# Ledger of designs, part 38: VH-VL binders against Protein disulfide-isomerase A5 (PDIA5)

Target 1, 129 residues: Protein disulfide-isomerase A5 (PDIA5), of Homo sapiens (Human) (q14554r378to506)
Amino acid sequence: WMQNPEAPPPPEPTWEEQQTSVLHLVGDNFRETLKKKKHTLVMFYAPWCPHCKKVIPHFTATADAFKDDRKIACAAVDCVKDKNQDLCQQEAVKGYPTFHYYHYGKFAEKYDSDRTELGFTNYIRALRE
Key: E = the ipSAE of ESMFold2; O = the ipSAE of OpenDDE; V2 = 0.75 times the mean of E and O plus 0.25 times the DockQ between their complexes.

## First folded at step 20 (VH-VL; framework fv_cilgavimab)

Design t8 (from r4 with light chain K36Q Y59F P101Y; at its last look DockQ between E and O 0.70; V2 from the best seeds 0.00; counts 0 for: pae E 9.7 > 2)
Fold by OpenDDE, look of step 20:
Structure t8 (fold): chain C 129 residues (1-129), chain A 121 residues (1-121), chain B 112 residues (1-112)
Amino acid sequence: as target 1 above (129 residues)
Amino acid sequence: EVQLVESGGGLVKPGGSLRLSCAASGFTFEDYWMSWVRQAPGKGLEWVGRIKSEDDGGTTDYAAPVKGRFTISRDDSKNTLYLQMNSLKTEDTAVYYCTTDDYFIYGFDYWGQGTLVTVSS
Amino acid sequence: DIVMTQSPDSLAVSLGERATINCKSSQSVLSSSKNQNYLAWYQQKPGQPPKLLMYWASFREFGVPDRFSGSGSGAEFTLTISSLQAEDVAIYYCQQYYSTYTFGGGTKVEIK
């Protein structure tokens, strides 16, 4: 007479599945997409990474803040995906999260500063000047 | 695919004028600074001049050898870059390339195939 | 104007051997604000326009083989091909974009 166990709740949507202004890129379209943007801040991440999880809301909020600027983009690359491993290696990603700034698709510098919405926003704002 | 196609080259006498065009496609032309670079037959590369994007003021800069004689302009509605060459000299003989221009991070990443300008009596 | 000087004018190297090209600027092209050298390298093959190889002295453009490397800072720079391949036969140019633009005279690389 024991009731069947309830089906586990559906898994929470991944970051990629969420409707945000973040461009989720893969190896096949990474460079083509970045080339179309004057300024792109890219977050290289692993979904299981606690530090990545902590920063994702800040990065997402930043992306939304600049969503109306066609020249600016915030993008993310899941380095755990098989199809992105070569890309992450090529971009010299050694840890997670890693933030790179690209100018018209070319690597400019690593962002190694305040990993908050304010930090990212200030950085991107400075790039516009 | 990014494409730059130069046209307007040809034979002209010293003191004459010629206008080159560069048709751009495959990218947001209006956002880019653009440059002209020339190469005399069998010689090296020489920067000719630059025009900034309208958002960045749309101003122009020229190399000393062509300053006062050449004028760079652009029509963003037509995705076209121009080089007006006046008072042409024999030493202006060269293949003229149009290029995208990134002064901030890198140099010239996209190039056209070039158009030949020959200044001769 | 910043003057760019390349050496040698021409270089013949055996297949698989190292090719070294030098570039000197008349003044430093190191940006203190960016902490980057505004120096680019180009490769030009016969009948083709130049191709960007490197920017900021050492950053390889995507698709450029690992055998290509750039080094140097300030006013002295080097492009190295660690193991010359047949497809590397070309003229190479350095360029400063610190103050307007100036190209080096070019170095012709051939197979010995």
Scores: ipSAE 0.588, ipTM 0.854, lowest interface PAE 1.0, mean pLDDT 94
Fold by ESMFold2, look of step 20:
Structure t8 (fold): chain C 129 residues (1-129), chain A 121 residues (1-121), chain B 112 residues (1-112)
Amino acid sequence: as target 1 above (129 residues)
Amino acid sequence: EVQLVESGGGLVKPGGSLRLSCAASGFTFEDYWMSWVRQAPGKGLEWVGRIKSEDDGGTTDYAAPVKGRFTISRDDSKNTLYLQMNSLKTEDTAVYYCTTDDYFIYGFDYWGQGTLVTVSS
Amino acid sequence: DIVMTQSPDSLAVSLGERATINCKSSQSVLSSSKNQNYLAWYQQKPGQPPKLLMYWASFREFGVPDRFSGSGSGAEFTLTISSLQAEDVAIYYCQQYYSTYTFGGGTKVEIK
């Protein structure tokens, strides 16, 4: 029981703090941001949710794959933040993760297919064609 | 904020011509289909015609009462929709609205305030 | 063209009561490829352009109050205002966008 305490590792950045191609949105900028994109796939999530944590790398890779296409965005909303509570309620988010497709900021459909990079990219490519 | 602003309405005599414009802002105009919809005073809504985005072929479609007389065009570099109206008739008297046209999902999502066209002797 | 028939042409409803507007299309507006009804509802207040209320028959546009709901499929559709407010006095139009575009004749909703 007698040993030098090791210094704790530095806190890892949150998904939102990481420099990725994912657009992290809040209630104040959600609609304005999405209206500028023809196709947006939005992930509504909670940072503590294990299912969300499994999907985050796949969704992030999807965002990177389309980062140079002006018509497409992959966005995320942290529904645990106080600023986003009204938005997530208005969008009828019932559990995490929830994926919605928006066309120029208007809700079009819920994405219920597989939650892998391939699943997301195939879906988005079909929208583009 | 999405805005559509029609202009060019006014008084014309039967047989005359008029060109309407619709200035668009706040969205990616070139990716949208656009429609014109009209409403005679005290009457219901009537679709006039549509122009597709260039990526979807840029083609136009018209309602039967205006086909051959009206021409829809767009200038994506100026974010502007046009309606050229020729051989005008008194029954063309209406407020003319431009609309965004998303037939895959929403129908006519955004509307302008309209511009009044009056065709009378 | 697909003919859209609205009923009634006009109705008067007491404040806080339910208003029901019917819309019938001459043929089905259910898209087989999208599995959705290409039917929209619009509200037009005096002196204003129409405003989109509902799309795909039953989906509310952003910012539309919960008292508005749409139902129906295929060729028969209903717009319901569950508790009429003074600000809901307007003309309501249904519209198909399955094959070009056709509007219903409109239903004027007034306070009784």
Scores: ipSAE 0.007, ipTM 0.633, lowest interface PAE 9.7, mean pLDDT 88
ESMFold2 (binder alone), look of step 20: mean pLDDT 94; pTM 0.953

## First folded at step 21 (VH-VL; framework fv_cilgavimab)

Design u1 (from t4 with light chain S31Y K34N; at its last look DockQ between E and O 0.84; V2 from the best seeds 0.00; counts 0 for: pae E 5.8 > 2)
Fold by OpenDDE, look of step 21:
Structure u1 (fold): chain C 129 residues (1-129), chain A 121 residues (1-121), chain B 112 residues (1-112)
Amino acid sequence: as target 1 above (129 residues)
Amino acid sequence: EVQLVESGGGLVKPGGSLRLSCAASGFTFEDYWMSWVRQAPGKGLEWVGRIKSEDDGGTTDYAAPVKGRFTISRDDSKNTLYLQMNSLKTEDTAVYYCTTDDYFISGFDYWGQGTLVTVSS
Amino acid sequence: DIVMTQSPDSLAVSLGERATINCKSSQSVLYSSNNKNYLAWYQQKPGQPPKLLMYWASYREFGVPDRFSGSGSGAEFTLTISSLQAEDVAIYYCQQYYSTPTFGGGTKVEIK
C-alpha cells in the first residue's frame, strides 16, 4: 500500500559545470589567469545568492559575446568554496555579487553599474577603446 | 610565473656599443609595453625608455640622456626585448633592468634581475 | 618632466616603530578622468631589483604586507610602514607614471 516515491529530479548543473565562456577561477590560478588578459571582469559570487542567480545568465551571455577576443575575459569566483575564501577576502569582497575589473591582473575598479548583459557588454566595450 | 632575464652586459670603452637582451616568459609578451630602467652604482633609479605593444603602435620613447644613442626594439616571436646602446659614455654605467610597463594601472610591475654595463676607459 | 622629490634621504627607525617616507611631485599626478594618482612605490633590497609595493598611490600590490600603506593625492604622497620589520630594510622609491616616468631619489630605511 505504500506509494512509490517518485525519484527526485536530477540536480541542475552548477554554473561551473555548464559549458560557458566564463572562466571559473580559484585561488591557485586567479592571478596567473588574469595576468594573461588585458581586460577581465570578475564576478565574485555565492551559489546560494538569489541576486547572483539572477545576474549569472547576463554575465554568461556577456562572456560568450567576447569569447573570440583573447584579450578579454569574464571570470567568476565562487567565494563559498573553502579554497577561495582567502582570495575573496584579499580582493575585499564584502557582498555578493561583486564585480571587479582587472587590467592584466591588477585591480582597477569595482563595477557598480547595470548588472545586465547590455550593461556588462557596454562596459567591456568601453574598456577596449 | 613571470620571468624577465637580462643579458648582454659587460665592460665597454667610451664610444663603444653594446646590445642588451631581455628574455620574457610567463605572460603574453606581445601585449605588454616594456621599459628599460637603469641604476648607476650606489645611485637611484632612472627610466631609460619604453616600447609600446604593436597593437598600440609599437612606438618608442626615450629619456633625454640616451635619446639618439639608445634604441629599444622587440621581437615578439622570440619574447625578447632589446636595448641597443651606441656611443656609450661613462655616465651610462649602470645595472640595466627590463620591466613590464603597466602604463595604465601600476607602472613597472615586474622586473628582471638586471645586467651590469660598465663603461670605462 | 615631472620632478619627484623624496624626504628624508635616509631614515633610521627602531624595530616595531613607524617609518614615514614622503614624496612630492613637481606637478599633480592625479588623473581627472579616473580620479587616480599615477604614483607607485617601490622597495629595493640590497642586491635585488626593485619591487612594486604600491600603485595608484595607495593600492597594495599582491603579497605586500598590510603594514605598508600609501596615502596622499595630487602632488604630496606618503608611504608608511606602521611597524618596521627587519625585512623592511631597503631603499624605497616613489615614481610617477602620469607622464614620462620619473623616480624620486630614494629613501634608505634602516634599523636604529
Scores: ipSAE 0.857, ipTM 0.935, lowest interface PAE 0.6, mean pLDDT 96
Fold by ESMFold2, look of step 21:
Structure u1 (fold): chain C 129 residues (1-129), chain A 121 residues (1-121), chain B 112 residues (1-112)
Amino acid sequence: as target 1 above (129 residues)
Amino acid sequence: EVQLVESGGGLVKPGGSLRLSCAASGFTFEDYWMSWVRQAPGKGLEWVGRIKSEDDGGTTDYAAPVKGRFTISRDDSKNTLYLQMNSLKTEDTAVYYCTTDDYFISGFDYWGQGTLVTVSS
Amino acid sequence: DIVMTQSPDSLAVSLGERATINCKSSQSVLYSSNNKNYLAWYQQKPGQPPKLLMYWASYREFGVPDRFSGSGSGAEFTLTISSLQAEDVAIYYCQQYYSTPTFGGGTKVEIK
């Protein structure tokens, strides 16, 4: 008797594939995209990094909280992708995750506070000033 | 991709009026403060005035030499900045640049090519 | 208004040598709340509009070569070109944006 074994589960979608409010950027579109936003908080990450994996839900929820504000973006750059390596070097990313704030595409500061939804949302609300 | 194109410059007699336009593209014009900066032939840069975004109150500020004579306005539906110049003096002779005005971080980010205003004769 | 004074008015430097431009403001342009100096540097090459080089005194604009650096704080600032290249022949302006914007008088940099 040959049984019909259950098929293996499909591969879990990557963060980028999960259709969230997070704007996933690459080296080719990074500058052009950020120039159109008054405020962008960018997460530079590696998909295998445990610290990044812990923060992803918080950062994703933050992006969702601001999805209706056209002046704000929460963006992510996968620094492991070949096409993003030059960008991550240009932005002096030395570890993961790294969070940068940009104002109309100009680097302003590194975000070093709490890596929680509340930390991110409080920071962004203060930027609206 | 950001583009600022000034127009409306020319020759005008003292006491006359002239209106400059600056057509903007490649960015969200309505969100930016905008400035006019001028440069007399062979001389340095001089800020003329600014207009804030509507979100920041839409108000204007002017340098002392032009206050009361020049008026800055904007039409966000047409992505256009204007400079109305009245009671022109020979001292107003300059190339006039429009600029984006990022008062919080970087000053004057993007510049047009300029339009020449000559006040003479 | 804050008066900006640049020195020297003109500077001749051999290719590959260091050029140093000074800028002094009549009042501090340091905003203590964020510890940033609201001073920008612009380059104006012959026949072109000005181009932003530096913001917040020491932050280099994207695309500006590493040989350009800015330093100073409060009321005294310096733009340094560590190894002058032919394409760096230009007039350089400092500008404060702490309050009503004002520019320095400019410094013309030439090849010796």
Scores: ipSAE 0.193, ipTM 0.755, lowest interface PAE 5.8, mean pLDDT 90
ESMFold2 (binder alone), look of step 21: mean pLDDT 94; pTM 0.954

Design u2 (from t4 with heavy chain Y103E; at its last read DockQ between E and O 0.66; V2 from the best seeds 0.74)
Fold by ESMFold2, last read:
Structure u2 (fold): chain C 129 residues (1-129), chain A 121 residues (1-121), chain B 112 residues (1-112)
Amino acid sequence: as target 1 above (129 residues)
Amino acid sequence: EVQLVESGGGLVKPGGSLRLSCAASGFTFEDYWMSWVRQAPGKGLEWVGRIKSEDDGGTTDYAAPVKGRFTISRDDSKNTLYLQMNSLKTEDTAVYYCTTDDEFISGFDYWGQGTLVTVSS
Amino acid sequence: DIVMTQSPDSLAVSLGERATINCKSSQSVLSSSKNKNYLAWYQQKPGQPPKLLMYWASYREFGVPDRFSGSGSGAEFTLTISSLQAEDVAIYYCQQYYSTPTFGGGTKVEIK
């Protein structure tokens, strides 16, 4: 599992390349994926954005906290990718990060509360009720 | 990708019985509430009844004109919704649609093509 | 049950013109706790099942053209087609899901 000590270490993986519970979505699979989940919290982001970088560990931990609930997803969309720009425009994303809640793929509301693991988990627990 | 296909419609005499089926695919059927909605020829839409998911108690609810005569059931292992119609009357003549049902956000999202039930002498 | 009343029963509109459909409920369909109107709009073309168009009164379903908009709150609602197209010829229904589901009587939209 360890890298060859004679080689330089591999570059640090991007958030999408990391093996986490976050569903990384693109324009082609966004709608179909969300239709299968009762509750999805989606983070629209840019990889270079400092505000996004600060929240990524909180959002990732939130996804892990709900990994055993098949009705819940925490998803992310990289709005800088060309293949996602139409999606981010259609979803009226005006800045990064933006958080939307979807119920069975239908937009329900923008999440505007604390961008912490506790804020996200409390919000999602309230949705399950 | 979502499909709802009704079957079992046909001609039946007043007082008779008929069972409708709705085969579902392309979504997680067991998570959804399901409804039947009917439309008499040339008329508007009328809700018939619903069945909740097992997670939400699996209970049924019916419109007043059909209470006691119609029974909704589901088989989640077969992704199938049923409507048992007993003591049929001429005013039950309609196209019957199965639909997904969501009390929180949208009402009736996905609809089948419908099956015609004709009750006449 | 909540009675839903639509007006007009039918409407003839020239291509590219605005069509306005009204829906009135006998009781408020606004949820105070969720601050949402439990009002949907459906489009039904001849020989087809209804298709969901709007939810929560003003939220457009995915794939519905921008020319469709919903407004209103409480007990009075409108569906507006800002520039009628040929494919918009249909019957439109409002429906409340605040309580036992009920539909309006429908509004037939035709090209003049």
Scores: ipSAE 0.655, ipTM 0.876, lowest interface PAE 1.7, mean pLDDT 93
Fold by OpenDDE, fold request of step 22:
Structure u2 (fold): chain C 129 residues (1-129), chain A 121 residues (1-121), chain B 112 residues (1-112)
Amino acid sequence: as target 1 above (129 residues)
Amino acid sequence: EVQLVESGGGLVKPGGSLRLSCAASGFTFEDYWMSWVRQAPGKGLEWVGRIKSEDDGGTTDYAAPVKGRFTISRDDSKNTLYLQMNSLKTEDTAVYYCTTDDEFISGFDYWGQGTLVTVSS
Amino acid sequence: DIVMTQSPDSLAVSLGERATINCKSSQSVLSSSKNKNYLAWYQQKPGQPPKLLMYWASYREFGVPDRFSGSGSGAEFTLTISSLQAEDVAIYYCQQYYSTPTFGGGTKVEIK
């Protein structure tokens, strides 16, 4: 009988694999990258986190909105990766997602406001003023 | 890695002039405010002056003791900070440090190794 | 200019013991709009340039051990080393950047 089951479709690309304006950072380049940006909003996340998944499109859109401003960056750190665990601990990440604002790489504050594109955008715009 | 390397220090007589340079690397120099801070031998730290980024107006500020005698400038194309010191006095003897300057967040976060200026007859 | 006063001028502490350095400003360095104290702490070891330890009074710079802590607000600040280590021998400076930058006179920390 005609049952040669087709192989399942390949998995969707990860956020890191997608072509976006988000800077995906790791422990080795985190500080070096941030110090070159006047304003960086960093999303600390876990890929399996449902809330992270919901926010990622908004954060990505925000990054794209500011892609032409060399002084602004939206970055992401996958805290589940072994190489990033120390970084996430050092940055006092207690849950996912966590958003931190850095000024030339110096931690300034945690962003605990509206986790939408509009929220992020408004926040970053306010930082530039 | 952020690097700041001062040069140009040396021995000079009172009333003389000297120009210090600070070569910067490892960061976007043109975006940063920069300051000079000096330290007399065996003494504390003293802010000398600052220069803002071009985007923030490129203006300079100076400490009262050096105002009118010292001039801070920058060449962003060369990632270099300068301190022109004229009419030097014995009390200007110090190690001079160039520093990044973040007035809004952290103060002076990166420092060079310093260059010694000795003003003596 | 805001005058910064540190105390004590020198401090000898046994290894593993707490070191406390005080810093006073002649006026408040607390920004009401930002609700941040524009106060930094620096460590200067012999033969080295100063190193930033704390900013905004209590924010620890990256790489600074957690035995270092900053506290205070307004015009009174404290740098605490909870358990002094040999490598902590240095002169420590407070600095305000609320207005024209000014430094405290420094506190020399030595091992007893």
Scores: ipSAE 0.882, ipTM 0.946, lowest interface PAE 0.6, mean pLDDT 96
ESMFold2, look of step 21: ipSAE 0.613; ipTM 0.867
ESMFold2 (binder alone), look of step 21: mean pLDDT 93; pTM 0.947
OpenDDE, look of step 21: ipSAE 0.842; ipTM 0.929
ESMFold2, fold request of step 22: ipSAE 0.621, 0.635, 0.595; ipTM 0.869, 0.871, 0.857
ESMFold2 (binder alone), fold request of step 22: mean pLDDT 93, 93, 93; pTM 0.945, 0.949, 0.946
OpenDDE, fold request of step 22: ipSAE 0.881, 0.879; ipTM 0.945, 0.945
ESMFold2, last read: ipSAE 0.561, 0.652; ipTM 0.855, 0.873
ESMFold2 (binder alone), last read: mean pLDDT 93, 93, 93; pTM 0.948, 0.948, 0.949
OpenDDE, last read: ipSAE 0.881, 0.881, 0.881; ipTM 0.945, 0.944, 0.946

Design u3 (from t4 with heavy chain F104I I105Y; at its last look DockQ between E and O 0.63; V2 from the best seeds 0.00; counts 0 for: pae E 3.2 > 2)
Fold by OpenDDE, look of step 21:
Structure u3 (fold): chain C 129 residues (1-129), chain A 121 residues (1-121), chain B 112 residues (1-112)
Amino acid sequence: as target 1 above (129 residues)
Amino acid sequence: EVQLVESGGGLVKPGGSLRLSCAASGFTFEDYWMSWVRQAPGKGLEWVGRIKSEDDGGTTDYAAPVKGRFTISRDDSKNTLYLQMNSLKTEDTAVYYCTTDDYIYSGFDYWGQGTLVTVSS
Amino acid sequence: DIVMTQSPDSLAVSLGERATINCKSSQSVLSSSKNKNYLAWYQQKPGQPPKLLMYWASYREFGVPDRFSGSGSGAEFTLTISSLQAEDVAIYYCQQYYSTPTFGGGTKVEIK
């Protein structure tokens, strides 16, 4: 006899839907948002990317660590979204995740170091000095 | 949206004084270095001077032609940049632009529409 | 002060053709510590303020079309418009911000 299948559990909230200190940016607000921050570390990512998934908790924790500093921000751009494709291309994102440091919205350098909370935190702290 | 709006331009006689203002909005004004750049009619761009953010000392620098005559100041509480121009000369005739001054990275990234200063007898 | 020299003073280019503007600094504007050139390009259309196009010699400002490109290092720089459009008619200025800011004399770009 047939068992009534239970409804699948509701999908987990996306990173963007979660209440974090990470600024989720899109093409329309990317520049304006970054302009307001002296130091912004931006994570360009794809939701399906396993490496992105792995780093997201670290990046989120980093964002939370600096949440009370108005001059610092951790931001994320979902490059899979149609509206962000041009942005990601313009920012020369060639892989995921990609981390860029922006100074008042101007590209400064690519962050290509330790992709852990400690790594990110140390980097941002160094920027403050 | 970043906005810079210059005002205070006009006609003045040689030796006269004029004070320009630049109202800033859309960004954290107090954090930014600001510069004045001028452009004589039909001529190129000339940096006039800058003022640093308070965090960076709030000091000013001036181009040689205006040094001793022009004073740049700012009121962060009003998000306003000023250019006090004294002992004006005919060669000071120009459109004066206020600009954000991203000194380390990009130069002058945002500009106002400018205000015209005409020094003529 | 670092003297900036642009060439040519005026350039007429057919629509869709390449426009090349040169900028030379009297001394290098390359930061050895950052390995970046402190050189900006601006576009000024008639009756408008200058608009930042490029910074660090080759980085496009937001919203700048990809037909604009900056190249060069040290004391010689080039702004290239790969395919000139009607809206590109303007005067272009180079500017160094390695030291006390100075501008080039400008290059007027017109349609042939």
Scores: ipSAE 0.766, ipTM 0.904, lowest interface PAE 0.8, mean pLDDT 95
Fold by ESMFold2, look of step 21:
Structure u3 (fold): chain C 129 residues (1-129), chain A 121 residues (1-121), chain B 112 residues (1-112)
Amino acid sequence: as target 1 above (129 residues)
Amino acid sequence: EVQLVESGGGLVKPGGSLRLSCAASGFTFEDYWMSWVRQAPGKGLEWVGRIKSEDDGGTTDYAAPVKGRFTISRDDSKNTLYLQMNSLKTEDTAVYYCTTDDYIYSGFDYWGQGTLVTVSS
Amino acid sequence: DIVMTQSPDSLAVSLGERATINCKSSQSVLSSSKNKNYLAWYQQKPGQPPKLLMYWASYREFGVPDRFSGSGSGAEFTLTISSLQAEDVAIYYCQQYYSTPTFGGGTKVEIK
């Protein structure tokens, strides 16, 4: 068995604490950050959610694949944090994970396709065309 | 914080010329298409023209009443949009706004405060 | 060019009441490839530049109060203010960006 996500995790850094290409956003910087990027795919998540845990490596790899394109961001919002509660409500997040595409910070659509590195990468490449 | 500040408006006689500037900040100017929109005193809004980003070809489009008389340009190193207005007519009298132009998504996102151009004898 | 027609030209509404503004385009502004209406709504208060309220007909710009909503598709569109506030006194413009951008003539909303 993998470690139960409801149990205390091993003493390791959280996804947000890791040094990745994913932009970890909060309510205070969400809009300003996104409006400077032509394309942003945002993952709204909860750290304990099993579905989120399965996707995190794929989403992180996607962020790394586009790290050199200044017009693209892969961002994440931890909806369990108190300071993000209003943001996740405003963005109509009903479950985890939820993926939204934003164009210069404006909501464009929900991403409901494959939650794999290839799925995310193909989606983002199509946005650039 | 996005800011667009127009300058260069004033009084000019018919047949004269003016050059408007729009100083931009708070966003990646070189990535945006930009437009000029005008509003005659007490009247509605009228699109004047646009310039695309260099990545999208850097080309310009103009509304019919200003074609051949107005020229839009940009200097991405200075984050500045320009409108050169030649052969001005009294019907060009308006407040001129620069706008970000988010074609196919949201239209005209951000607007400057405008600069008044008055064309009269 | 696509002609945009707004109605009414002016509208007086009591505080807290519903205001409804109509916009018609001379041809459809619905993109068949994107399945989006290329229609925006702007608010312009006296002495100020226009402010974007709605995009894609029904999508609310960030920071716009929930009492503003947009509806319609194709060639017929509506902006609704569900409960008019004093700060909503303004001229409202619809604008298509399906082709060469054009604006409606505006609708002035006043407190009755």
Scores: ipSAE 0.440, ipTM 0.827, lowest interface PAE 3.2, mean pLDDT 92
ESMFold2 (binder alone), look of step 21: mean pLDDT 93; pTM 0.947

